# VH-VL binders against e1svr5: the designs that were tried, part 12

Target 1, 216 residues: e1svr5
Amino acid sequence: MDEQEIREEVALAERRATLYWWFASMLCRELDSDQLNTLCSESGRVLLDALAEEPSLAPGCQKLRRALAGVQVLATPQLELAADYATAFLGDHLGSAPPYASVYVEPGGMMFQHPHQQMVQWLQQWQLAVSFDGNEPADHFAIMLDLMGNLVLKGVDSPEAQSAQSALLAEMLPPMRRWVTQCQRQPGFYAALAELLLAFVSLDQTLIEGEFSLAQ
Key: E = the ipSAE of ESMFold2; O = the ipSAE of OpenDDE; V2 = 0.75 times the mean of E and O plus 0.25 times the DockQ between their complexes.

## First folded at step 9 (VH-VL; framework fv_ogalvibart)

Design g5 (at its last look DockQ between E and O 0.49; V2 from the best seeds 0.00; counts 0 for: pae E 9.5 > 2)
Fold by ESMFold2, look of step 9:
Structure g5 (fold): chain C 216 residues (1-216), chain A 121 residues (1-121), chain B 107 residues (1-107)
Amino acid sequence: as target 1 above (216 residues)
Amino acid sequence: QVQLVESGGGVVQPGRSLRLSCAASGFTFSDYDMHWVRQAPGKGLEWVAVISYDGSRKYYADSVTGRFTISRDNSKNTLYLQMNSLRAEDTAVYYCARDRGYSWGPHFDYWGQGTLVTVSS
Amino acid sequence: DIQMTQSPSTLSASVGDRVTITCRASQSISSWLAWFQQKPGKAPKLLIYKASSLESGVPSRFSGSGSGTEFTLTISSLQPDDFATYYCQQYHSYPLTFGQGTKVEIK
């Protein structure tokens, strides 16, 4: 394999991992003031413009920009985003969309189902630290996205890490589609973020499947 | 006025079949996952089966897997339990129950009155 | 499967007594536990969910506590309407399972 081809493969993996980790950071808790300032800065604009070059991501980017602009004209933008996060994800009431895969694979919205059990095994296998004491499910979408970023980088020189990407996507995408649908009951910044996230992960799945087919 | 009304119970011989129905009213049936729970005479509660709000996902207790089929018709606001190859240990009052919401797990917030199924020779 | 064990199986109590019912899970269920009340000939009624959250319309004399494997239902001052059978139920994972029940009788 040519040195140029290796550099291009590493660069692609680094870009993919960066996006997975960015989404994980945006989802794992409400944005703090520094994250909001960065997203509203020129660097945030450049990021969304780059994502929007892909036609399947452009609608989500547009919705996210509009939601962000709408919050910025309010007196306390960070507090408004915190309220949006709580409404979207933190309720134990009808209309909340908790960001855990188990909630959307089994009837009744139960925690600790197969996706959780599989994630516990994967996190141990790939030696990733997790703040889990038996009260928090390991299948929070932010944790799954963080693992995916690690697998993307490891996949450059590990066939097992490359194969694990497909396995993780198969576990994550079906419940994520249901989660995103439920998020739309509460329109706002985090509903737009969830929609963009689904578009990104869906696009990445087709990239992985296409590259696998072409490599045959 | 959430209301769940079971019907279709009765006395049957082992090996025969029954279909239970649960008529729902007072809420948007298609928004809720639904369960069957049973209680043998003088005994405790046993969960039987669950079906998701759109009917696409189902799960069964081991004691009934392969013999019972849960289903729903959202256009008729009705939940069903098809019970085949009935055994004496299936004798129980059968309740349908509404799941509060799938994001917090199944905690049965409303129950029907129950319908008695007796399986005896 | 997660087995739920209640203690005691029956108890006798007077109006005004503090009543405590315990429930043990065979493995950790975090806080995913509900308590139900059932009177003879009637369907169960939800009292408490998520181990300690009181269902709307349930009297405040009912409370729940615990996490992991050990859980408690407390009735702070027993009323005539509280003589019933009580069940704990885990919803951590399928299959959903109930405790065997605790009958609270008048004496």
Scores: ipSAE 0.006, ipTM 0.584, lowest interface PAE 9.5, mean pLDDT 86
Fold by OpenDDE, look of step 9:
Structure g5 (fold): chain C 216 residues (1-216), chain A 121 residues (1-121), chain B 107 residues (1-107)
Amino acid sequence: as target 1 above (216 residues)
Amino acid sequence: QVQLVESGGGVVQPGRSLRLSCAASGFTFSDYDMHWVRQAPGKGLEWVAVISYDGSRKYYADSVTGRFTISRDNSKNTLYLQMNSLRAEDTAVYYCARDRGYSWGPHFDYWGQGTLVTVSS
Amino acid sequence: DIQMTQSPSTLSASVGDRVTITCRASQSISSWLAWFQQKPGKAPKLLIYKASSLESGVPSRFSGSGSGTEFTLTISSLQPDDFATYYCQQYHSYPLTFGQGTKVEIK
């Protein structure tokens, strides 16, 4: 690779990683006022506009924009959104959507199963500390996304990290699809976010697979 | 209305094989994990096996591991239990049960009426 | 494996009585416990899930409580239809395991 190609690859990796961390940051806990303000700011709008340039992400971006617009007209948007987070991801009612991979792939929807164990191994292998609540299952989607972001950056000069990205995506996508379906039972910001996330991860998988095939 | 109907039970000699079926209706079968639970005459309930919604994952009780195989055909809305090398202690009413699961852990919200398997010489 | 121990094995009571059945787990199962009712010749019926959540259609006289290793099923006022065998079941981890059952019979 020439110098220009390397720079482009690095730039792409940085962009991908940033998006993974962006999604992770919004799923690991309820949004605070600053985060919400940032999403609704010019910088947030610019980000969504950039994402919307990708045809496969455009519908999700539009849906998220609409959801954010709905939140902004509320008297207490941060509190309402926090309540939505709790209801969607922390609740135990029929419409709840716990953000753990095991729930959606393991028989019975049991937590702390194979996806969790796999994540524990990968986090150890890549020497990454969990930045979230230590009591959280390691297969929390936010943790998986965080790991992915790190692997993307490492993958610039590591074939092993590239392979790990593929493995992680293979672990993430099946449960995430079912999770998103569950999220859609309660329309709103987080349902829209989940849909956009799935679209992004799906797109990223196709890119990785394409690059891998070209490298062979 | 959710319905589960077991079939295939009967009297067999030890060492023989038997295949149970559970016909499901009234819900999207392919969306749910399914279980087999058995109950020996006059005894309590014993979990036997579970299969994920897509059939990709299975777990078994130690007592049946290596002898029983759980499977499903989502196109036929049917759950199966292939029982090989049957023993006297396998004598029981066998229930198929739907796992509400998905987001609530493996708990059984619907059961069939069961089919009796008797293993005797 | 997680062992589930119910007590008592048999309970004699009268209509209108308050009935309490206990279930102990050999290790903590958090709140991943279900209660079932079974009548002779019938399949079990789910009463309570997640230790204290009442299944839809189940009378309010049934209630569940507890967490960790100690759990209770309570029938506030026993009705004729309630004479049956009751089972607790943990779904904290595989293999899933049941208590040995508690038979509630007429005094």
Scores: ipSAE 0.522, ipTM 0.819, lowest interface PAE 1.0, mean pLDDT 93
ESMFold2 (binder alone), look of step 9: mean pLDDT 93; pTM 0.946

Design g6 (at its last look DockQ between E and O 0.42; V2 from the best seeds 0.00; counts 0 for: pae E 5.1 > 2)
Fold by OpenDDE, look of step 9:
Structure g6 (fold): chain C 216 residues (1-216), chain A 121 residues (1-121), chain B 107 residues (1-107)
Amino acid sequence: as target 1 above (216 residues)
Amino acid sequence: QVQLVESGGGVVQPGRSLRLSCAASGFTFSDYDMHWVRQAPGKGLEWVAVISYDGSRKYYADSVTGRFTISRDNSKNTLYLQMNSLRAEDTAVYYCARDRGYSYGPHFDYWGQGTLVTVSS
Amino acid sequence: DIQMTQSPSTLSASVGDRVTITCRASQSIRSWLAWFQQKPGKAPKLLIYKASSLESGVPSRFSGSGSGTEFTLTISSLQPDDFATYYCQQYHSYPLTFGQGTKVEIK
């Protein structure tokens, strides 16, 4: 690779990683007022506009824009959105959508199963101490996305990290598809966010697979 | 309405094989994990096996591991239990049960009427 | 494996009585416990899930409580339709396991 190609690859990796972390930050906990304000600011709009330039992401971006517009007209937008987060991801009702991979792939929807164990191993292997207590499953989608972001950056000059990205995506996407379907049972910001996330991760997988194919 | 109907039970000699079926209706079968639970005459309930919605994952009780195989055909809305090397202690009413799944964990919201398997020489 | 122990094995009661059945787990199962009712010749019926959540359609006289290793099923006022065998079941981890059952019979 020439110097220009290297720079482009690095820039792409940085962009990908940033997006993974962006999604992770919005799923790990409810948004505070500052996060919501940033999301609704010019910088947030610019980000969504940039994403919308990708045809496969455009529908999700538009849906998220509409959801954000709906949130902004509320009397207490941050509190309402926090309530939505709790209902969607922490609730215990028919429409709840716990953001843990095990729930959607393991028989019975049991938590702390194979995906969790796999994540614990990967986090250790890549020396990423994610601050999760013993009671929090390591296969929380936010944690998986965080790991992915780190692997993307490492993958610029590490074939092992590239392979790890593929493995992680293979572990994350099947449960995420079912999770997103569950999220869509309650329309709103987080349903829109989940849909956009799935579109992004799916797109990223195709890019990674394409790169591997070219390298072979 | 959700319905589960077991079939295939009967009297067999030890060492023989038997295949149970559970026909599901009234819900999207392919969206749900399914279980087999058995009950020996006059005894309590014993979990036997579970299969994920897509059939990709299976778990078994130790008492049946290596002898029983759980499977499903989502195109036919049918759950199966292949029972090989049957023993006298396998004598029981066998129930298929639907797993509520997802946020609820592996508990059973619907059961079939059961089918009796008798293993006797 | 997680062992589930119910007590008592048999309980004699009269209509209108308050009935309490206990279930103990050999290790903590948090709140991942279900209660079932079974009548002779019939399949079990789900009553309670997640230790204290009442299944839809189940009479309000049934209630569940507890967490960790000790759980209770309570029938506030026993009705004729309630004479049956009751089972607790943990779904904390595989293999799924049941208590040995509690038969509630007429006094």
Scores: ipSAE 0.508, ipTM 0.824, lowest interface PAE 1.1, mean pLDDT 93
Fold by ESMFold2, look of step 9:
Formats: sequence, structure tokens, C-alpha cells
Structure g6 (fold): chain C 216 residues (1-216), chain A 121 residues (1-121), chain B 107 residues (1-107)
Amino acid sequence: as target 1 above (216 residues)
Amino acid sequence: QVQLVESGGGVVQPGRSLRLSCAASGFTFSDYDMHWVRQAPGKGLEWVAVISYDGSRKYYADSVTGRFTISRDNSKNTLYLQMNSLRAEDTAVYYCARDRGYSYGPHFDYWGQGTLVTVSS
Amino acid sequence: DIQMTQSPSTLSASVGDRVTITCRASQSIRSWLAWFQQKPGKAPKLLIYKASSLESGVPSRFSGSGSGTEFTLTISSLQPDDFATYYCQQYHSYPLTFGQGTKVEIK
């Protein structure tokens, strides 16, 4: 590969990792006022416009914009988002959708199942410290997305890290689809964010599978 | 006001089949995962099977796997247990139980009164 | 499979006594533990979930504690309505499993 091709591969990996980490930051806790202001600013508009250039991401971007606009007309937008986060992800009620892969593998919403065990192994293998919350199970979608971002960057120089991306997606996507369906029982900002996230991760899986197919 | 009513129990010879039903009322049945739990006479509780709210996921105890099938009809608010190749060890009161845990794990907030299944030659 | 062991298997007590029932798991179940009460001829009734959370409508004389592998159900002052069999149940992983039961009888 010439120098330009190497730079393009690295730049793509950096963009992918940045998006995985952005989604992780959006999910690991409710948005604070600074994050909300940034998302509602010109820079947030530019980000969503760029994502919407991908046809599969455009519907989720549109829903997220509508949810943001709806929140911004309220007296205390950040407090409304914090309430939405708690209702969507933290409640012990029928409509809550806890963002842990284990919850969506077996019936009954159990914690600490196979996805957790696999994530513990991967976090040790790749020597990663969790920056979200030390008492979260390892299969919180935000932690899985953070790992994915790291694997994306390492995959530039490591066939092992490149293969690990496919393995992580295989563990993450089936429960994520059920999680996103559950999120739609409480429409709002976080339901829209979850839909956009699923579309992004699904698109990325398709791109990875295309790369593997071409290489073989 | 939640009600779960089991039916279909009885006396049956080993190797035969029975189908248990559980009629649900007083709640939105299609929102809840449902379980069967059994209790042999004079003995403790044994979990048997679970089915997710939409019927897409099922899990069985080792003691019944391959012989019992859990199913549900959300249009009739009814849970079923098809029991094939019955053995004497399957003799028990069978309870229908609602999963209170919603998304966080199965613990049972409402139970039916149970239906007795006796497997005897 | 996670095995649940209750002790004692039978307990004789008088009204007003403090009653303690212990449940031990064969491996860590963190806090994913429920307690049930069952009277003869009746279905079990949920008392405690998540090791220590009291189910709505259950008298405050019932409490639960513990995490990991060791759990306790306590009745602070036994009442006539409390003579029953008590079961612990883990819901950390399938298959779900119950303890053998603890029968609380009148002394």
C-alpha cells in the first residue's frame, strides 16, 4: 500500500472509532448541560448532517433532531433528558430497557449472562480500563461500544483486532436489536438515539463483512 | 386483580401426554414473560420452563427438555405446557407464574392455584 | 447449575420470636435472590426480591440481607400468620433454582 492508501485507512478507522466512542459517551449516563448544548449547536448539526449522508442513518438522524427540538422548547431541557434517561434505562417498570446485552439474551432480563462473561475476557485480553462506572456489568452497551472503538483503531495494524471486531458485533447486535425494540415503548430522545445507534452498528457490520469478502 | 388459572391436570399413565393451560386475566398478558413451576407432593419447588412475552425465546429445565413444550397464545391470554412421554417423576402440582422482573430477571409476583398431574401405572 | 441450600430445614418458634433463615448459593449470585412464603394448599407468595427489597404489601417485620453466596431472611417478631414454609430462589442464571425450603412451625 502507498502512503496515501495508508493514510486513508487510518483516517477511516479514526472516524469509525470516534463514532463508537461518541455513542458510548451518549449512553453511559444522561447528557449533562455541556453535551446537550454541543449537540444543539452548529457542530451538532454538522455531525448529524454528515451521518444523514448515509441513507440507512438518515431516518434515525431525523428522529433525533425532532426529539432535540421537542426538548429545547421546554423550560429545563437537561432535566427533561435526565428524566427520560431514568425512565428509559433505570426504571424497574414494564417500559424500561436496561442497556445490557445479557438482559436480551435469555427470557426474563437476567444480568451477568454470556455477553458479560465474554466481555470480561475481551477487556482483559485487550488490556482496557473501563472509564464509565466501575460497578457496571461488563456488557453495558456503552462499554461494548468503547471496546469496539479501541478494536477499530488496533485493527489497522492487527489482524487479531480486526477479527475481534466481527466477534464483538456478533455478540452485541442480536441483543441490541431487542433492546432497541424495547426502547420504542418509551418514545423520546433516548429511543431515537438507540435507533440511530443500531443503524450505525448495522451499517458498520455490513462494511466489515464487505471488506472480508473482498479480501477472500 | 391479576388472575392465573391452571387447568388440564389429571391422572395419566407413564408414556402418555397431557396439555396444561393457564388462563390469564387482569393484566396485559402479552407484556409478560411466563413460567411453569412444579412441586412434587410433600416436596419443594422446581422451575420447569419459561417463554418470553412474544413467544420467541424459550428455556427448559434439564429434567423436561425434549419432552415438554411451553407455548402461548396472546390473542387468548393463555399459556400452555405440552407434556409428552410423562414419567412418574413428573407427578406434581404445576403452577403458572408471572415474571415480575420485567427486564431485570425472573422472580414471580403472581402464581395460579396449581393443577395436579399424577403419573401412575 | 447453581445449587441453593437452606438452613434450617425445620424451625420451631413461638409468636414474638425473632426468626432467621439462611440460604447459601454454590457460586456467587450477587444480589439476584428472591424469598417466597408458602402455606399448605396455597401457591407461594413473593416476600423479598433482589436480596433485600421488600415486595409491596409485605409486612415490615420481614427483611432480607446478603450478597454473593450467603443470604438471610429475618422475621423480627413472628406472628401467627407467619407459620409457613419459606423458599429462596436464585435468578442469576438459568436454570432457575430454589432452596429446599424451611418450615416454620409452632413450638
Scores: ipSAE 0.255, ipTM 0.707, lowest interface PAE 5.1, mean pLDDT 89
ESMFold2 (binder alone), look of step 9: mean pLDDT 93; pTM 0.947

## First folded at step 11 (VH-VL; framework fv_ogalvibart)

Design i1 (at its last look DockQ between E and O 0.11; V2 from the best seeds 0.00; counts 0 for: pae E 14.1 > 2, placed apart)
Fold by ESMFold2, look of step 11:
Structure i1 (fold): chain C 216 residues (1-216), chain A 120 residues (1-120), chain B 107 residues (1-107)
Amino acid sequence: as target 1 above (216 residues)
Amino acid sequence: QVQLVESGGGVVQPGRSLRLSCAASGFTFSDYDMHWVRQAPGKGLEWVAVISYDGSRKYYADSVTGRFTISRDNSKNTLYLQMNSLRAEDTAVYYCARDRGYSGPHFDYWGQGTLVTVSS
Amino acid sequence: DIQMTQSPSTLSASVGDRVTITCRASQSIRSWLAWFQQKPGKAPKLLIYKASSLESGVPSRFSGSGSGTEFTLTISSLQPDDFATYYCQQYHSYPLTFGQGTKVEIK
């Protein structure tokens, strides 16, 4: 490949990985004050405006911006987001929307199913350590997104890592669609974030599938 | 005033069917996931089944899977349990219970229960 | 399935006693645990959810603690109305499971 094409592929991979890691950071726990301040700043506005240039991402960006504006007029915005996180995610799949793939692939919303086992294998294969105390299944969507960001960067130089991206998206998207539907039962900041995330991951899958189609 | 009232219990022979109803009032029924929990005479509590607020997801204890069907009619504020192929070990008081819906599937309101006796 | 084991099965106590009931899960359930009180002929009543959160209208002499696999219900000063059977219930994952119960009887 010529130097220009390599630089363009690396730049695209860096942008994709940055977005996967951004979503992972937004989802892995409730936002702290620094993350909220950054999201409310000019840099946050620029990010959401850039994402909204893509028509499939614009509705999620709009909902997220409205939710963010709504909490900013409150006395304790970060505490309101922590409450929203708990309401959205900290319960079972019938009263909330736990962000674990296993919950949405098996009937009855069970944890520690096939997606968890697959993630344990992938994290070992790609030599990625996750720090968790054994209470956290490896198929938390934030962990899957973090792995995806790593695979995106490795995929520049590794056909194996590039193929793994497609495999991870195939495991993640079906349960994620169900998860996002569940999130809409309790609208708020995290429901909007989940909708935007699904739109982004769906768009990225279309890009990857389109690249394979063009090669044929 | 939240109320849950079960009905439809009785004495039936093994292999027969019975349908339980739970009438809900005092709250917006379609906002809540609902459960059936049973208690054999003199024994502890056993969770039986759950149905999501919109009826789209259901789950059953292994002891009743394939034999019992949970359903709901949100227009009538009513929860149902269709019990087929009844066995002696299904003899119990059956409670309907409301899932709090906020902090997970634990039960803030229960009905008075209806007794199902399976014997010849 | 997550097995819940309560101890003791039966407990004799006097009014004014401090009562402690334990519940053990076969695997970690973090804090997804509820406690119920049941009197003869009555439906169970929720006391504690999320391991330590007191349900509205429940007297403050009831408290819950624990996380992971080991949990405790405490009644700080037993009252005549507290003689009943107590159940723990995990709601970490389906199927939902209950402990076998602890009957608190008058000594």
Scores: ipSAE 0.000, ipTM 0.485, lowest interface PAE 14.1, mean pLDDT 85
Fold by OpenDDE, look of step 11:
Structure i1 (fold): chain C 216 residues (1-216), chain A 120 residues (1-120), chain B 107 residues (1-107)
Amino acid sequence: as target 1 above (216 residues)
Amino acid sequence: QVQLVESGGGVVQPGRSLRLSCAASGFTFSDYDMHWVRQAPGKGLEWVAVISYDGSRKYYADSVTGRFTISRDNSKNTLYLQMNSLRAEDTAVYYCARDRGYSGPHFDYWGQGTLVTVSS
Amino acid sequence: DIQMTQSPSTLSASVGDRVTITCRASQSIRSWLAWFQQKPGKAPKLLIYKASSLESGVPSRFSGSGSGTEFTLTISSLQPDDFATYYCQQYHSYPLTFGQGTKVEIK
């Protein structure tokens, strides 16, 4: 591999990791005012425009834009969005969508099951600390996405990290698909975000499999 | 409307085998985890087994582990319970129950039950 | 395994009475508790989930409370249709376990 190819590979990895962390940052907790402002700023627009250049992400980006527009016209957009986060991910009603992989793959929808245990092992293996509360299940999608971002960067020069990416995706995607379906029961920003996330992760899987090159 | 209909119950001798079926309708069967719960005559409820929506994961009560097998055919909207090495204490009405699948296993719909009697 | 103990085993009451049934867990189950009603020859019916959430279609006279190891099902004003056996069930962890049941009968 020549220097140019290496630079391109590194740049792609950085782009992928950045996106994983971007999604993780929006799912780990409700957005604060700064995050919302950034998302609605020129930089946020540029990011979504760049993502929308990828055909498989374009629909999700458009949906997210619409959702953001809806939020911005509210009297207290940050508070309303925070309430939406709580209702969607922290609520205990039947329409809620707890962002934990175990809930969607284990019998009965129990938390702290196999996906959590697997994540604990992977986080230990790759020496990554969890930024969430100690009581937070390790299979929170934000944590899984954070791990993925780290593995993407490590994968530039580690075959083990590359294989770990595939394993993590295999663990993430099935529950994430079901989770997104549940999120769609509550239309809005987070439903749109979840849909775009699924599209991105699905696209990234094809990249890992050598079937696609992610657009800048 | 959601409907669960158990079948396959009957009278069998100890050591014999029996297979129960539960026909589901009125919902997307493949989206839900399913359970078996039994009730001995005049007694309380006892959880027996659970199977995940795609059949990939199963759990059993200790009292039936190694003897009973839970399975499902999503193409037929049917839940099964294969009961081997039956004992007198397995005598019960067997219910299939749908797991709501939200925040832990609790049962929102039940079948009418099918009676299994194990006696010599 | 988590043992669930209901009290009392049998309860005699009249229409209009306030009825209280208690369920104790051998260890903390947080709020992962359900209450069921069962009438003779019928399958159980879900009344309460997550200790205090009323199942859709269930009369408001039914309520659940508690967390950890102590739980209560309350019928504020007993109706003729409420004479039945009631079961608590933990779904904190497998194996799922039920209380032994409480029979509410006519005084």
Scores: ipSAE 0.342, ipTM 0.763, lowest interface PAE 1.5, mean pLDDT 92
ESMFold2 (binder alone), look of step 11: mean pLDDT 94; pTM 0.949

Design i4 (at its last look DockQ between E and O 0.33; V2 from the best seeds 0.00; counts 0 for: pae E 5.8 > 2)
Fold by ESMFold2, look of step 11:
Structure i4 (fold): chain C 216 residues (1-216), chain A 121 residues (1-121), chain B 107 residues (1-107)
Amino acid sequence: as target 1 above (216 residues)
Amino acid sequence: QVQLVESGGGVVQPGRSLRLSCAASGFTFSDYDMHWVRQAPGKGLEWVAVISYDGSRKYYADSVTGRFTISRDNSKNTLYLQMNSLRAEDTAVYYCARDRGYSYGPYFDYWGQGTLVTVSS
Amino acid sequence: DIQMTQSPSTLSASVGDRVTITCRASQSIRSWLAWFQQKPGKAPKLLIYKASSLESGVPSRFSGSGSGTEFTLTISSLQPDDFATYYCQQYHSYPLTFGQGTKVEIK
């Protein structure tokens, strides 16, 4: 293997993992003031501009910018985002879109279904969680995204980790599509974030399938 | 305020078909998953089927799989149950029931008053 | 399928009595359990969801408890309005299943 080719492969994996972890960090809790300031800074604009260069990601990036601009003209932007998070993910039964894969497998929003069970096994296999209590859901999309970032980096040196990326995407994408549809019933910053996330994960799946076919 | 009204019940011979309707009012019908639950005379409750708010996902009890079809028309605020190959065991009052919502899982906060289906002869 | 077994099937009690109805699941359903009340000729009415959460407008004399495989509905002081049949229902997984019912008769 050429030294330059290895460095390019590692750099690509690092960029992919960074995006998965960025989405995980944006989704796991409401943004605090420091995260909001960073997103509104020049570095946040550079990130969104870079993502928007990809046509399939541009609509989500524009919606996210509009939502962000909308809250920034209010008296307490961080508190408005916290309210949006609660309404979108924690809130009332009509518009709530809990970010757990199990909720979107069967009708009616059941917890602790197959995606949870599979995630418990994967987190143990890849040694990514300290002492996991099976009574708490493991299939929060943020946890699935965090695992994906780890698998992306490990995939540079591990055919098993490369194959695991495809398996995790197959488990995550179908419920994620339904989750994003549900999020649109409560438009706002987090609905825009969810749309952008789905576009990114869908694009990454397409590129992984193309890379796999070239290896044959 | 919420109202669910079932119709289409009646007396029918085994092997025949019926279609039940449930007219919904007082809420945004297209926001809610909907269910059919039945109760044979003098007996307990039996869940029959569910359809998601957008109609894209359906699930059936084993006792009716392959014979019954749940459907909805959100433009008419109406839930349907097409019942084919009816058997004596299908004799029951059929209730239309509203799912509480995704945050809580599938239990029923509003019910219609039911329509009786009798399969005999 | 998850079987739900209620006990007793029929219960006779006086106004003021503490009434307890038990519901057992054939496998763990965690806390995904609802209780319904049904009066003759009427549709069921939701009382309790998630094993112990009281539905809005339900009198506080009703309470639910339990997790895993064993659950109880308690009426702390039976009132004349509480004559009815009570059903538990699991919503851990499809198919949704009900207990066979407990008829509470006021003596």
Scores: ipSAE 0.203, ipTM 0.694, lowest interface PAE 5.8, mean pLDDT 88
Fold by OpenDDE, look of step 11:
Structure i4 (fold): chain C 216 residues (1-216), chain A 121 residues (1-121), chain B 107 residues (1-107)
Amino acid sequence: as target 1 above (216 residues)
Amino acid sequence: QVQLVESGGGVVQPGRSLRLSCAASGFTFSDYDMHWVRQAPGKGLEWVAVISYDGSRKYYADSVTGRFTISRDNSKNTLYLQMNSLRAEDTAVYYCARDRGYSYGPYFDYWGQGTLVTVSS
Amino acid sequence: DIQMTQSPSTLSASVGDRVTITCRASQSIRSWLAWFQQKPGKAPKLLIYKASSLESGVPSRFSGSGSGTEFTLTISSLQPDDFATYYCQQYHSYPLTFGQGTKVEIK
């Protein structure tokens, strides 16, 4: 591999990792005012425009844009969005969508099951500390996405990290699909975000399998 | 409407095997975790086993571990319970039950009418 | 395993009576408790989930309360159709376990 090819590979990895961390940052907790402002800024617009150039992500981007527009016309956008986050992900009411992989793949929907245990092992293996909340299950989707971002960067120089990406996706995608379906029961920003996330992760899986399109 | 219909029960001798079936209808079978629960004559309810929606994960009660196998065929909307090395204490009405859902927890919103398994010499 | 103990085992009551059944868990199960009704020769029927949530179609005379280790099922005014055996069930953790049952019979 020549120097140019290496630079391109690194750039692609950085872009992928950045997106994983972007999604992770929006799911680990409710958005603060700065995050919401950034998302609605020119920078946020440019990001979504870039993502929308990918046909498989375009519908999700449009839906997210609409959701954001709906939030911005509210009197207190940040507070309303925070309430939506709490209702969707932290509530125990009917229709809530706890963002934990175990809930959607383990029998009965119990927390702290195989996906959590697997994540604990992977986080230890790759020497990554959980910065979100030490008391949270390790199979919180934000944590899984954070790990994925790190593995993407490490994968530039590590075949083991590349294999780990595939393993993590295999663990993350099935529960995420069911989670997104649950999120869709409550239309809004987070439902739109979840849908776009699923589209991105699905697309990234094809990239890992040798099909590249997003970074073009 | 949701329906669960158990079959395969009967009289068997100790040490023998029996396979129960539960035919599901009225809902998307492949979206739900499924359970077996049994009830000895004149006794209470005892949870037996659970299988995830895609069949990839299973849990069993200690009393049947190593002897019973829960499985499913989503293409046939059917739940199974393979019972080997049957004992007298396995005598019971066996119910299949639907798990309410992944966001609700493992309780049972729908039950079949049950099939009787009698293990006696 | 989490043990579920119901009391009383048998309860004699008349139509119109207020009936209370107790279920105690050997350890905290938070609110992960369901109540079932079973009549002779029939499958159990779900009444209450999450300790106090009434299942759709269940008469409002049924109610559940409690959290942690102690739970109650109350029938505000017993009807002829309510004579049956009632079971509590924890779904806090596997193995899932039931109470031994409470038979509500006519006085």
Scores: ipSAE 0.528, ipTM 0.838, lowest interface PAE 1.2, mean pLDDT 93
ESMFold2 (binder alone), look of step 11: mean pLDDT 94; pTM 0.953

